# VH-VL binders against Peroxisomal protein 2, part 36

Target 1, 213 residues: Peroxisomal protein 2, of Schizosaccharomyces pombe (o74758)
Amino acid sequence: MTHNTMLQRFNGLLEPTHLYIVSVVAYSACNRPDKISGIAKEAMEHVGPSIYPKLREALVKSSPLVGFPRTINSLREMTTNIPPPFPDEFARAADADIDTGKRGKIYFEKTYGKVTQRVLRSMQSSSLDLANIALDYAYGKVLSFNEVVSPLETSLMIIAALVPQDVNPQLRGHLKGALNHGATKEQVMSARNIALEISKECGIQFKGDIETL
Below, E stands for the ipSAE of ESMFold2; O stands for the ipSAE of OpenDDE; V2 stands for 0.75 times the mean of E and O plus 0.25 times the DockQ between their complexes.

## First folded at step 20 (VH-VL; framework fv_cosibelimab)

Design D1 (from C1 with light chain D31S E100G; at its last look DockQ between E and O 0.06; V2 from the best seeds 0.00; counts 0 for: pae E 13.2 > 2, placed apart)
Fold by ESMFold2, look of step 20:
Structure D1 (fold): chain C 213 residues (1-213), chain A 120 residues (1-120), chain B 112 residues (1-112)
Amino acid sequence: as target 1 above (213 residues)
Amino acid sequence: EVQLVQSGAEVKKPGSSVKVSCKASGYRFSDYAISWVRQAPGQGLEWMGVIIPIGGAANYAQKFQGRVTITADESTSTAYMELSSLRSEDTAVYYCARDLYWGYQYFDYWGQGTLVTVSS
Amino acid sequence: NFMLTQPHSVSESPGKTVTISCTRSSGSIASNYVQWYQQRPGSAPTTVIYEDNQRPSGVPDRFSGSIDSSSNSASLTISGLKTEDEADYYCQSYDSSNHGWVFGGGTKLTVL
């Protein structure tokens, strides 16, 4: 069997939709937009065209973690080489009618559970502006929107974004947070290990061991 | 045990200023904001403003902008509220309250209140 | 910005249930969390409900909070009313556009 498909390379570690979400985000975080279109093509061939909006949303959701520049390049690579099978929609249009700040806080609290106040106070002690931006923007407008990519899928995407960045404090919180959003321990560890293998392929140098459950 | 202990009652003349202190204990002072709320005799609660101890940033209700100054001293874990150009209408009990900061939180602990009487 | 309107007073007998309303004048009551504070005579306020319907530790479960989007209001409900519940009650919500807190006008609860 060839070693160039993601499905063959990581066979059985995650179901295909989760595998493709984790893969595109991990490569985006590694600044390898050149890998994205091949993965998106494989995903559509194996799962069907309905995965395309999920991959696009996963990349969009990764933007507070990966940063706009890498996200822009990854989305451009995907859309330039694989035209969207459906017209693009402003998925968050209905958010104009809701309190996304409240939605984000609820999502944040579910992610961190009993350590919610400690995590919030840690951000606040560094910057009240950052804490507000994280809750209102990253969690409120971006991560807590779950109509395209579920909370479980979002949690796996977050792990994929964080592993290449070598940020164990944030990764530790989201490994456990994924369990709170319905991922199994096996799914969490698979997402982490896939992202770690992609990071090694991309030449990412780690300061020490990468956090585990 | 979280406590907010305020300075004692004051009697002031119109046109003067008052500075009320709020000493915090039982928690890391820099982790929480302090809001100030006043209550005129027989009246309801009125929010005045907030101080975040990190960097000394403050935000004030429009009604008090220009007359109120809220500060914090991290080394003594103490917040201060100063109200200038006092009028008889400023006679009230002034409370400090612990606020996690950002408007998604609530006041979980209150000081005992400081009566400020503005009388000629 | 918006106002929170409460009845000036309510009364009820011990053992009964009372509900205090808090109506938002503009925008949705659900757009920001609502808190409820109890203030006994001569005392500082204390929190009895936060984040719409949560109780701090030490507040008995006969205190409950709710949101009604159709009437654009929040409610504090006290069941099994006791004479010690006689107090002023204030609702509160945050005004995100003006970065400030808004209190309701207060409700005097009399337990007869």
Scores: ipSAE 0.006, ipTM 0.475, lowest interface PAE 13.2, mean pLDDT 89
Fold by OpenDDE, look of step 20:
Structure D1 (fold): chain C 213 residues (1-213), chain A 120 residues (1-120), chain B 112 residues (1-112)
Amino acid sequence: as target 1 above (213 residues)
Amino acid sequence: EVQLVQSGAEVKKPGSSVKVSCKASGYRFSDYAISWVRQAPGQGLEWMGVIIPIGGAANYAQKFQGRVTITADESTSTAYMELSSLRSEDTAVYYCARDLYWGYQYFDYWGQGTLVTVSS
Amino acid sequence: NFMLTQPHSVSESPGKTVTISCTRSSGSIASNYVQWYQQRPGSAPTTVIYEDNQRPSGVPDRFSGSIDSSSNSASLTISGLKTEDEADYYCQSYDSSNHGWVFGGGTKLTVL
């Protein structure tokens, strides 16, 4: 499905900016970096050049979920093929002066609400180190940073990252979590469905039904 | 259609063990947890433990720790609850329930129950 | 650890409204979601309310849930009472201190 078709299909349900954020992350998760620059160019034409930093940051934010290798390739492809003047920048420079661990904890608690403790326990039961790294690094240094991509956009990006991976339990948490960050049901489902369509396009084989709200 | 089908009634002697099965169908077994709850005759519901099928991670109520073992077989979409050192007080209907975790905290589907009678 | 306390029994006539309370002994009732399960005689429990006030598909809107922080209690309200509502009702909440589940003692609802 072309993005134009997607834009028409999800008109009024998902903003174009969000659609493109979801799309680039979904393709990244599918290990299709070859699709990234084209989507970015289209996004810049449709929304304007100001969307480029958001797309770059969305890919960066997806790295704890998608993995660094795929994210590196996606960003490399995007950076190489997008003409100047969109230089790379260190958006998180100011984070050196704040407690990102605390920020991440707050973000985590907002994401999961009343089920925070159970989710945390689940991660801890898998690995204490993993749980700590997830909180301190993934949530603390990466996901909770909201200067470029908002919490709502981050939630949609997370959904886009998880759907191609066929990880329903985590997806379940973040589908609902997106609502806690102000996304509408329509936005959440749109992000999910777009990611699902992209996954199918990329030949992802699901073991069964994909989680929904 | 989501279904949890449990094994049949058991009659056991004190000191023996019982293993109840719960076969899940109609959904992806590994995506949900399975909790076990029992109900003594004329009494209320009592949570025993829960298992996440992926990896087989289980958590037990303190009351049953050391005496209960909950397992799951992903290949057969079946959860098991084994209770050892049975006593008369263990006479109850034992239920399995689909336990939503991560984004949710409740049981949405229940097995039909398995009566376990412990008597000398 | 905490306990959930329910009245042993409640009764009301058809068409009327009945409320079943569930009081948490320690900690805030609002810190974790409260669920309500219906159990008819000889049957397994079924979920009628989850996450304080949400109804599963198929549960009529006559069933509603609420939380009262001032009394540290949850309530199940059944309006337009019907004979088929006669059952035992259990409240439930997650205990983060031991990562287990706590059930109330159950309430027997009799439709007169």
Scores: ipSAE 0.891, ipTM 0.936, lowest interface PAE 0.6, mean pLDDT 95
ESMFold2 (binder alone), look of step 20: mean pLDDT 91; pTM 0.925

Design D2 (from C1 with heavy chain L100I; at its last look DockQ between E and O 0.85; V2 from the best seeds 0.83)
Fold by OpenDDE, look of step 20:
Structure D2 (fold): chain C 213 residues (1-213), chain A 120 residues (1-120), chain B 112 residues (1-112)
Amino acid sequence: as target 1 above (213 residues)
Amino acid sequence: EVQLVQSGAEVKKPGSSVKVSCKASGYRFSDYAISWVRQAPGQGLEWMGVIIPIGGAANYAQKFQGRVTITADESTSTAYMELSSLRSEDTAVYYCARDIYWGYQYFDYWGQGTLVTVSS
Amino acid sequence: NFMLTQPHSVSESPGKTVTISCTRSSGSIADNYVQWYQQRPGSAPTTVIYEDNQRPSGVPDRFSGSIDSSSNSASLTISGLKTEDEADYYCQSYDSSNHEWVFGGGTKLTVL
């Protein structure tokens, strides 16, 4: 599905900015960095140059979920082929002066609401180290940062990152979590469906049905 | 159609062990947890433990810690509950239930139950 | 750790409304979701309410759930009572202090 077709299909359900955020992250998750620069250029033409930092940050935010190698390649593709007027920057420079661990915990609790403790227990049962790193790093330093990409946008990005990976339990949590961050059901489903379409385009083989709201 | 089908009734002696099976179908087995709940005759529901099939991570109620073992076989979409050192008080109907975790938190499907009778 | 306390039994005539309470002994009832399960005689439990007030597909809208923080209790309300509603009802909640599921003692509903 072309982006134009997606824009038409999801008109009124998902903002163009969000569509492009979802798209670049979904392709990154599918290990298709070759698609990133083209999407970014299209996004800049359609939405304006101001979307570039959001796309870059969305890819950065996806790194704990998609993985650093794929994220590196996606960002390299994007930054190499985008005009020089958009230099890289340290968006999180100010985080050096705050308790990002606390910020992450707050974000985590908002994401999972009343099921926070059970989700945490589940992660701890797999690995205490992983659970701590997830909270301190993934949620603390990465996902909870909202200066460039909002919590709502972050939720949609997370969905885009998870769908191609065929991880329904985690997807289930973040589909609902997105609602807790203010996304509508339509937005959540749109992000999910776009990511699913991209996954299919990329030849992702699913083990079964993909989680839905 | 989601279904949980449990093994048949068991009669056991005190001190022995029982292993009940719960075969899941109609959904991706690894995407949901399986909880075990028992009900003594004329009594209420009592949670025993839960397993996440992926990796076989299980948590147990403190009451049964050290005496219950919950396992799962992803290849056969089957969960197992083994209770050792059986006592007369363990006489109950044992249920498996699909436990929705990470998102929704409740038991949405139940097995038909397995009666375990412990008597000398 | 907490316990959930339910009345042992309730009864009402068909067409009427009945409410079953579930009181949490410690902590806030609002801290964790409350579920309600219906168990007819000789059958396995089925879910009638999840996450305090949500109905699974197929459950009539006659069934509703609510939370009352002031009394630290949850309630299952069944309106337009039918004979088929005669069953045992159990509330359930997750105890985050020990990571266990907790059931109420159950309530036997008799339709007169």
Scores: ipSAE 0.859, ipTM 0.926, lowest interface PAE 0.7, mean pLDDT 95
Fold by ESMFold2, look of step 20:
Structure D2 (fold): chain C 213 residues (1-213), chain A 120 residues (1-120), chain B 112 residues (1-112)
Amino acid sequence: as target 1 above (213 residues)
Amino acid sequence: EVQLVQSGAEVKKPGSSVKVSCKASGYRFSDYAISWVRQAPGQGLEWMGVIIPIGGAANYAQKFQGRVTITADESTSTAYMELSSLRSEDTAVYYCARDIYWGYQYFDYWGQGTLVTVSS
Amino acid sequence: NFMLTQPHSVSESPGKTVTISCTRSSGSIADNYVQWYQQRPGSAPTTVIYEDNQRPSGVPDRFSGSIDSSSNSASLTISGLKTEDEADYYCQSYDSSNHEWVFGGGTKLTVL
């Protein structure tokens, strides 16, 4: 008669902090905000109150990938049902003093390494505006801010956001990119497999096999 | 098992066109690009162009711009390369190759090749 | 755009080691990955090295790839040569300025 906690369900695949980040983002990407508060409660019990701002930031960071509507609902579920242990703040307030566009470009280049220019040109061939928005906003303002959620944790979060979306080319790039940000192959595959299992639970219909490392 | 199976050999007259097919199997066609490469008898490999099946976005080598058209049909998992205004110098084996275009930079699988002979 | 220059031919005895060079004419060889393809007579090419120095599954570890920035070149090294290694070998890299794939001229390896 025990609960099937995330920690029990996915025992040993990721350390608890990474597991909870991957889990909340995967459920958010699946449009299951109703799952978020239960996971956040478990995370606070096992890791402590310091994980709450990490989960909030991971969800915020996922917004360019998941979309604002699902992210808003996931954050509302968490904040309404779990009293925040710390006041909410503008985490990126110090960004006003730095060139976030440059920070984003450096982060993008670390993600893709030698294939950076080919990836950039692929985005530009779809839309010059979209490529600029991806660099300036998604990478510059969102993903390259790593004061709360690290580059490694960000990479695992990105995998969790992409798996439910069935976008193998972009997922492929971020599976490899996670290695470039310091994740081990085991961490990458665990994040992918956890997100895939959550996607199947949530009824996501895939058009084929999901990319692997 | 990933396979790229190409259409059979063709004999064409100068000034005509040829359309070579490349049928993919063993993977989700939309997830990878298809590049086309030719090899004249006794010569090296020459890249002609690439297609990303999502949206049918194609890009061509400058040398072939205006003469080559590359297309893809997702419903049949088939890519096509059409070369127009054929000359005897276009006699070659034409290959398709699976091109990993996001996060990577290489060809991992090749078709068996299609000999196109341009002769009067 | 740039060219990739390879020796026209190389030969060596079974059991020995051979190195095939691939020199980039302009821009840095290190800016994009280099691949190596093997083409046996009458057959399609197959990948033997990708991403500078990685081997696909099934390619023996006696095949290795390397980059030398000082000579602006890549190298394919085949140790413990076997008669089955007799083939044409092509290097390849991506021209990110022109969005084109570039192949080297090819090297015929003869195992005597």
Scores: ipSAE 0.782, ipTM 0.892, lowest interface PAE 1.2, mean pLDDT 94
ESMFold2 (binder alone), look of step 20: mean pLDDT 91; pTM 0.929

Design D3 (from C1 with light chain D31S N98L H99S E100G; at its last fold request DockQ between E and O 0.87; V2 from the best seeds 0.83)
Fold by ESMFold2, look of step 20:
Parts: C-alpha cells; structure tokens; sequence
Structure D3 (fold): chain C 213 residues (1-213), chain A 120 residues (1-120), chain B 112 residues (1-112)
C-alpha cells in the first residue's frame, strides 16, 4: 500500500510534532538524508513553520547518537531544499553562563534513576574518557539543552536514533528513561514502532527482535 | 519463550574444578548479562558473579575472586561458570539467571539449577 | 558493602496477611531497587516483585512490595495467603560500589 504523507502512514500513533521529530531522526540514523526535506515540508504545511527549528534541533541533538557525518548530511539536505522560515540563531549561546556539566549530570540521573551508577560504571569499565565525554559533552552540552526540544521530545528522538542501530541494551535504557522524562508508555512504543518501520523501509537488517518496554 | 538450560549434576573430589554451562534461548544472548548464584543445602542464595557477553566482561563477588571464572560463548548462546579448588562447603545448587544490566536492576529468568557435590 | 537481614521464618493462616522485612545494614535501602524472589521446595527461584513494588505478569496483586526509609528496610506483603505460597522468600539489592548483588538470608513462610 502507498502512503503519501507521514501523518497518513502513521495515523494516530503520535501527535504530529512528535511524529515529525521521530521521523527525521530515524531517517537520518538510517543514512537517508534524501527523505528529510519532504518530511520537513509536510511538517510545515501541517503544523506550521514553527516546527522547522524543532526539526533542526532534533537533528542537532541526535548527533552524539547518530554520528556527525549522517547528521551533517541530513541538516544540509533539509536547509538546502527547505529554506529556514526564520533566521538561524546560536540557541546555546546562554550556556556560556551556566554549568552545563551539572545540567548534564542531572539529566543523566533523571534518565536512569536508581540505575545511574550501574550504567556509569559500565561505561567507565571500558573507557574513563568515554564515560566523561558522555556526561560532559553528550548529556551536558547536547541532550540536556531543552529550550527548543523538550525532555519528552528528546527522549522520543533518542529512541528514533537508536532503533536503526540495533543496540538493544542502550535502547532498553532509553525506552524506560523516556517514561522518566514524562512520555507515556503509548508514546514510547509508538516512537519505537515508527522508527522500526522506517528502518525496515530503509533496508536495515536486524540480528533479532528489537527491545520493547 | 526465554529459557536458561543448565548442564547436569556433577560429583567432584576436593581440590578439583567444575564447569557448569547455561544455554540461553528465546532471546538475543548478547543483549543481557548472566549472573551466577549458588545455594548450599538448606542455605540461602549467594551471588557469585556476572558476565556481559559483549566483550566477555566479568565481575565476581569478593568471596569467589581468584577461584571463579565466568565466560560466555556468543556463537552458542552459552555462559559458563568454573569454580576451582573445590571443597566440601562448595556443595551447592548452582543457578544462572538473566540479568538486565542496562536500564534495570533485577533477574527475570532463572536456570533450573545444577547440583555440584564435593565429597572425599 | 552492606548486608540485607530478613527474619528466619514467619507463619500465618490461610486467608490472612503476612509481611516479610528486609533491612539494609549500611547506606540507604532507597539508593538501589529491591527485588523479591519466591523459591518453592525443589525449584529454582522466581521473581514476585522487582524494582521495589513491580509485579511480573502472572504474579497476583495480593503480592506487594514497599520501601520504608525510616527503618531502612523493604517489605514483601502477601495478602489472602494460600497454601501454595508456602516457600522461601529472598530479598535482593544491588551494591553499586562493588558492581554486584546482595541477597538477604531468606525467610521460610509456613502457611498453617
């Protein structure tokens, strides 16, 4: 069956803003930047131009998960083919005046709750540098900035980034972590299922079943 | 259906070693840790150690450090626990359990247990 | 590290309610999740409560778990006791400092 829009294709699974955020990040993680401008166009037509900065920020926030190369190409595709309706701005400029390391630590602890130290020690056992970079940079500077994309929206975006990568332990943690950031079980499962369907469309081959709540 | 099927009962002499297997099925073996727990006759549960199959990273309870080795074979979806320098007090039922090591803190499935008897 | 202390045994009549305690010796009981496992004679343990107060599917709602920070303890409560509930019960928690697990000593529940 042919579906012309993301909204039609995933009818009722997520509210439109969340659907478009999940969709652009899932396609980016699948290395399909060619799909992103069409989604951004649909999003602006259906939600309005205010969604464009959210989609751009969701892609930016996905970079520690998706990787810079795919994120660069996804952002280039979007901005080249769908001109931004507003001037771009350095959204994190005010971060120069705050302790982003502390913000990131708080965000990490909210994500993992009582499991925080077990997760942290698991990373430290392989690399102290990785654990520090995850807390200080990925969480501190990137994921814990919530002025454009909320903690709930960020959690759905993370799920969309992880599903195509076939990394069930980390996905498991973020499926549960999304609940801690205010997502409902239904929202979490919808984000996962949308990302899984996009992954199948993109030809991603999984080694087995993808984690669920 | 998740299953953890352990190797059969063993009788060992003091000073020898035993290697118990735990074959996993019904899930992706690499996605979960396996913990080992023992129970001496009439006694409680005692955690021995854990392995994460990715990379074969193991961690052991201090009591067993130096005597226990826990390994995993991803190709056969099997974890192993080897206990050396056996003594009569090592007579116990040995269990494996699936351990959700990322995002959660509990065991959700247990093997049937393997009786190891150490007698002179 | 810490230890978890349980009463050695408890008994109660069918239809009644029993509570089994699990006291942590040092550090806060609330710092890590507490699990409860049921072990019937001759069988492997099974999970009846995970992450303080959650029930796996198939575990009836007459099993409940709670945390009491003031006494630094966890509790398993079983209401509407049935003879099939006669078993050993173990609490368990994670020791973050050792990256390992601690079990309580176990409680034998007798349903008279």
Amino acid sequence: as target 1 above (213 residues)
Amino acid sequence: EVQLVQSGAEVKKPGSSVKVSCKASGYRFSDYAISWVRQAPGQGLEWMGVIIPIGGAANYAQKFQGRVTITADESTSTAYMELSSLRSEDTAVYYCARDLYWGYQYFDYWGQGTLVTVSS
Amino acid sequence: NFMLTQPHSVSESPGKTVTISCTRSSGSIASNYVQWYQQRPGSAPTTVIYEDNQRPSGVPDRFSGSIDSSSNSASLTISGLKTEDEADYYCQSYDSSLSGWVFGGGTKLTVL
Scores: ipSAE 0.775, ipTM 0.890, lowest interface PAE 1.2, mean pLDDT 94
Fold by OpenDDE, fold request of step 22:
Structure D3 (fold): chain C 213 residues (1-213), chain A 120 residues (1-120), chain B 112 residues (1-112)
Amino acid sequence: as target 1 above (213 residues)
Amino acid sequence: EVQLVQSGAEVKKPGSSVKVSCKASGYRFSDYAISWVRQAPGQGLEWMGVIIPIGGAANYAQKFQGRVTITADESTSTAYMELSSLRSEDTAVYYCARDLYWGYQYFDYWGQGTLVTVSS
Amino acid sequence: NFMLTQPHSVSESPGKTVTISCTRSSGSIASNYVQWYQQRPGSAPTTVIYEDNQRPSGVPDRFSGSIDSSSNSASLTISGLKTEDEADYYCQSYDSSLSGWVFGGGTKLTVL
């Protein structure tokens, strides 16, 4: 599916900016960095240069889920082939002065609501270190940062990152979690469906049906 | 259509063991947990334990700790509950239930139940 | 850990409204979701309310759930009572300290 087709299909359901965020992250998750610069170019043409930092940050924020190797390649492809309209900067410079662990905890609790403890216990039962790293690093230092990509956009990005991985339990949690961060059902389903279409395009083989709201 | 089909009724002697099966269909077995609940005649529902099929991680109610074993076979989409050292008080209908986790916390589908009678 | 306490039985005439309470002994009732299960005689339980106040597909809107933090209790309300509603009803909630589930003692609803 072309992005023009997607824009038409999801008109009124998902904003173009969010569509492009979902798209670049989904392709990154599918290990298709070759698609990123073209999407970025189209995004800048349709939305304006201001979307470039958001796409870059969305890819950065997806790294704990998608993995650093795929993210690095995606960012390299994007920044090499599409000159950044703005200088790169340390967006998280101010985080040195705050408790990012606390920020992550708040974000995590908002994401999972009343099921927070069960999710925590589940992670802890598998590995105490994994649980701590997830909370302190993934949620604390990365996902809860909202200066460039909003919590709502982050939720959509997370969905885009998870769908290609065929991890329904986690996807279930974050589909619902996105609603807690202000996403509409239409936005959540749009992100899910776009990521699913991209996954299919990329040849991802699913073990069965993909989780939905 | 989601279905949980349990094995048939069992009659056991005190001190023996029983293993009840719960075959799941109509959904991806590995994506949901399976909880076991029993109900003695004329009594209420009692949670026994839960298993996440991925990895086979199980948790048990303290009352049954050391006496119950819950397992899952992903290849056959079947969960098992084995209760050992049976006593008359273990006479009950045993249910399996699909247990949603991560984003949700409830049982949405139940097996038909398996009557286990423990008598000398 | 905590217990969930329900009345043993409730009775009401068809067309009326009945409420079944579920009181948590310790901790906040609002800290975890409460579910309600219906069990007709000789049948397996079925879910009628999940996550405090959500209805599964197929459950009529006559069934509703609520949480009252002041009394630390959950309630199942059945309006327009029908004969088919006669059953045992169980509340349930997750206990984080036990990593397990707790059921109420059950309530027998008789439709007069």
Scores: ipSAE 0.892, ipTM 0.936, lowest interface PAE 0.6, mean pLDDT 96
ESMFold2 (binder alone), look of step 20: mean pLDDT 92; pTM 0.930
OpenDDE, look of step 20: ipSAE 0.878; ipTM 0.931
ESMFold2, look of step 21: ipSAE 0.770; ipTM 0.885
ESMFold2 (binder alone), look of step 21: mean pLDDT 91; pTM 0.928
OpenDDE, look of step 21: ipSAE 0.875; ipTM 0.930
ESMFold2, fold request of step 22: ipSAE 0.741, 0.710, 0.702; ipTM 0.881, 0.876, 0.873
ESMFold2 (binder alone), fold request of step 22: mean pLDDT 91, 91, 91; pTM 0.924, 0.925, 0.928
OpenDDE, fold request of step 22: ipSAE 0.885, 0.888; ipTM 0.933, 0.934

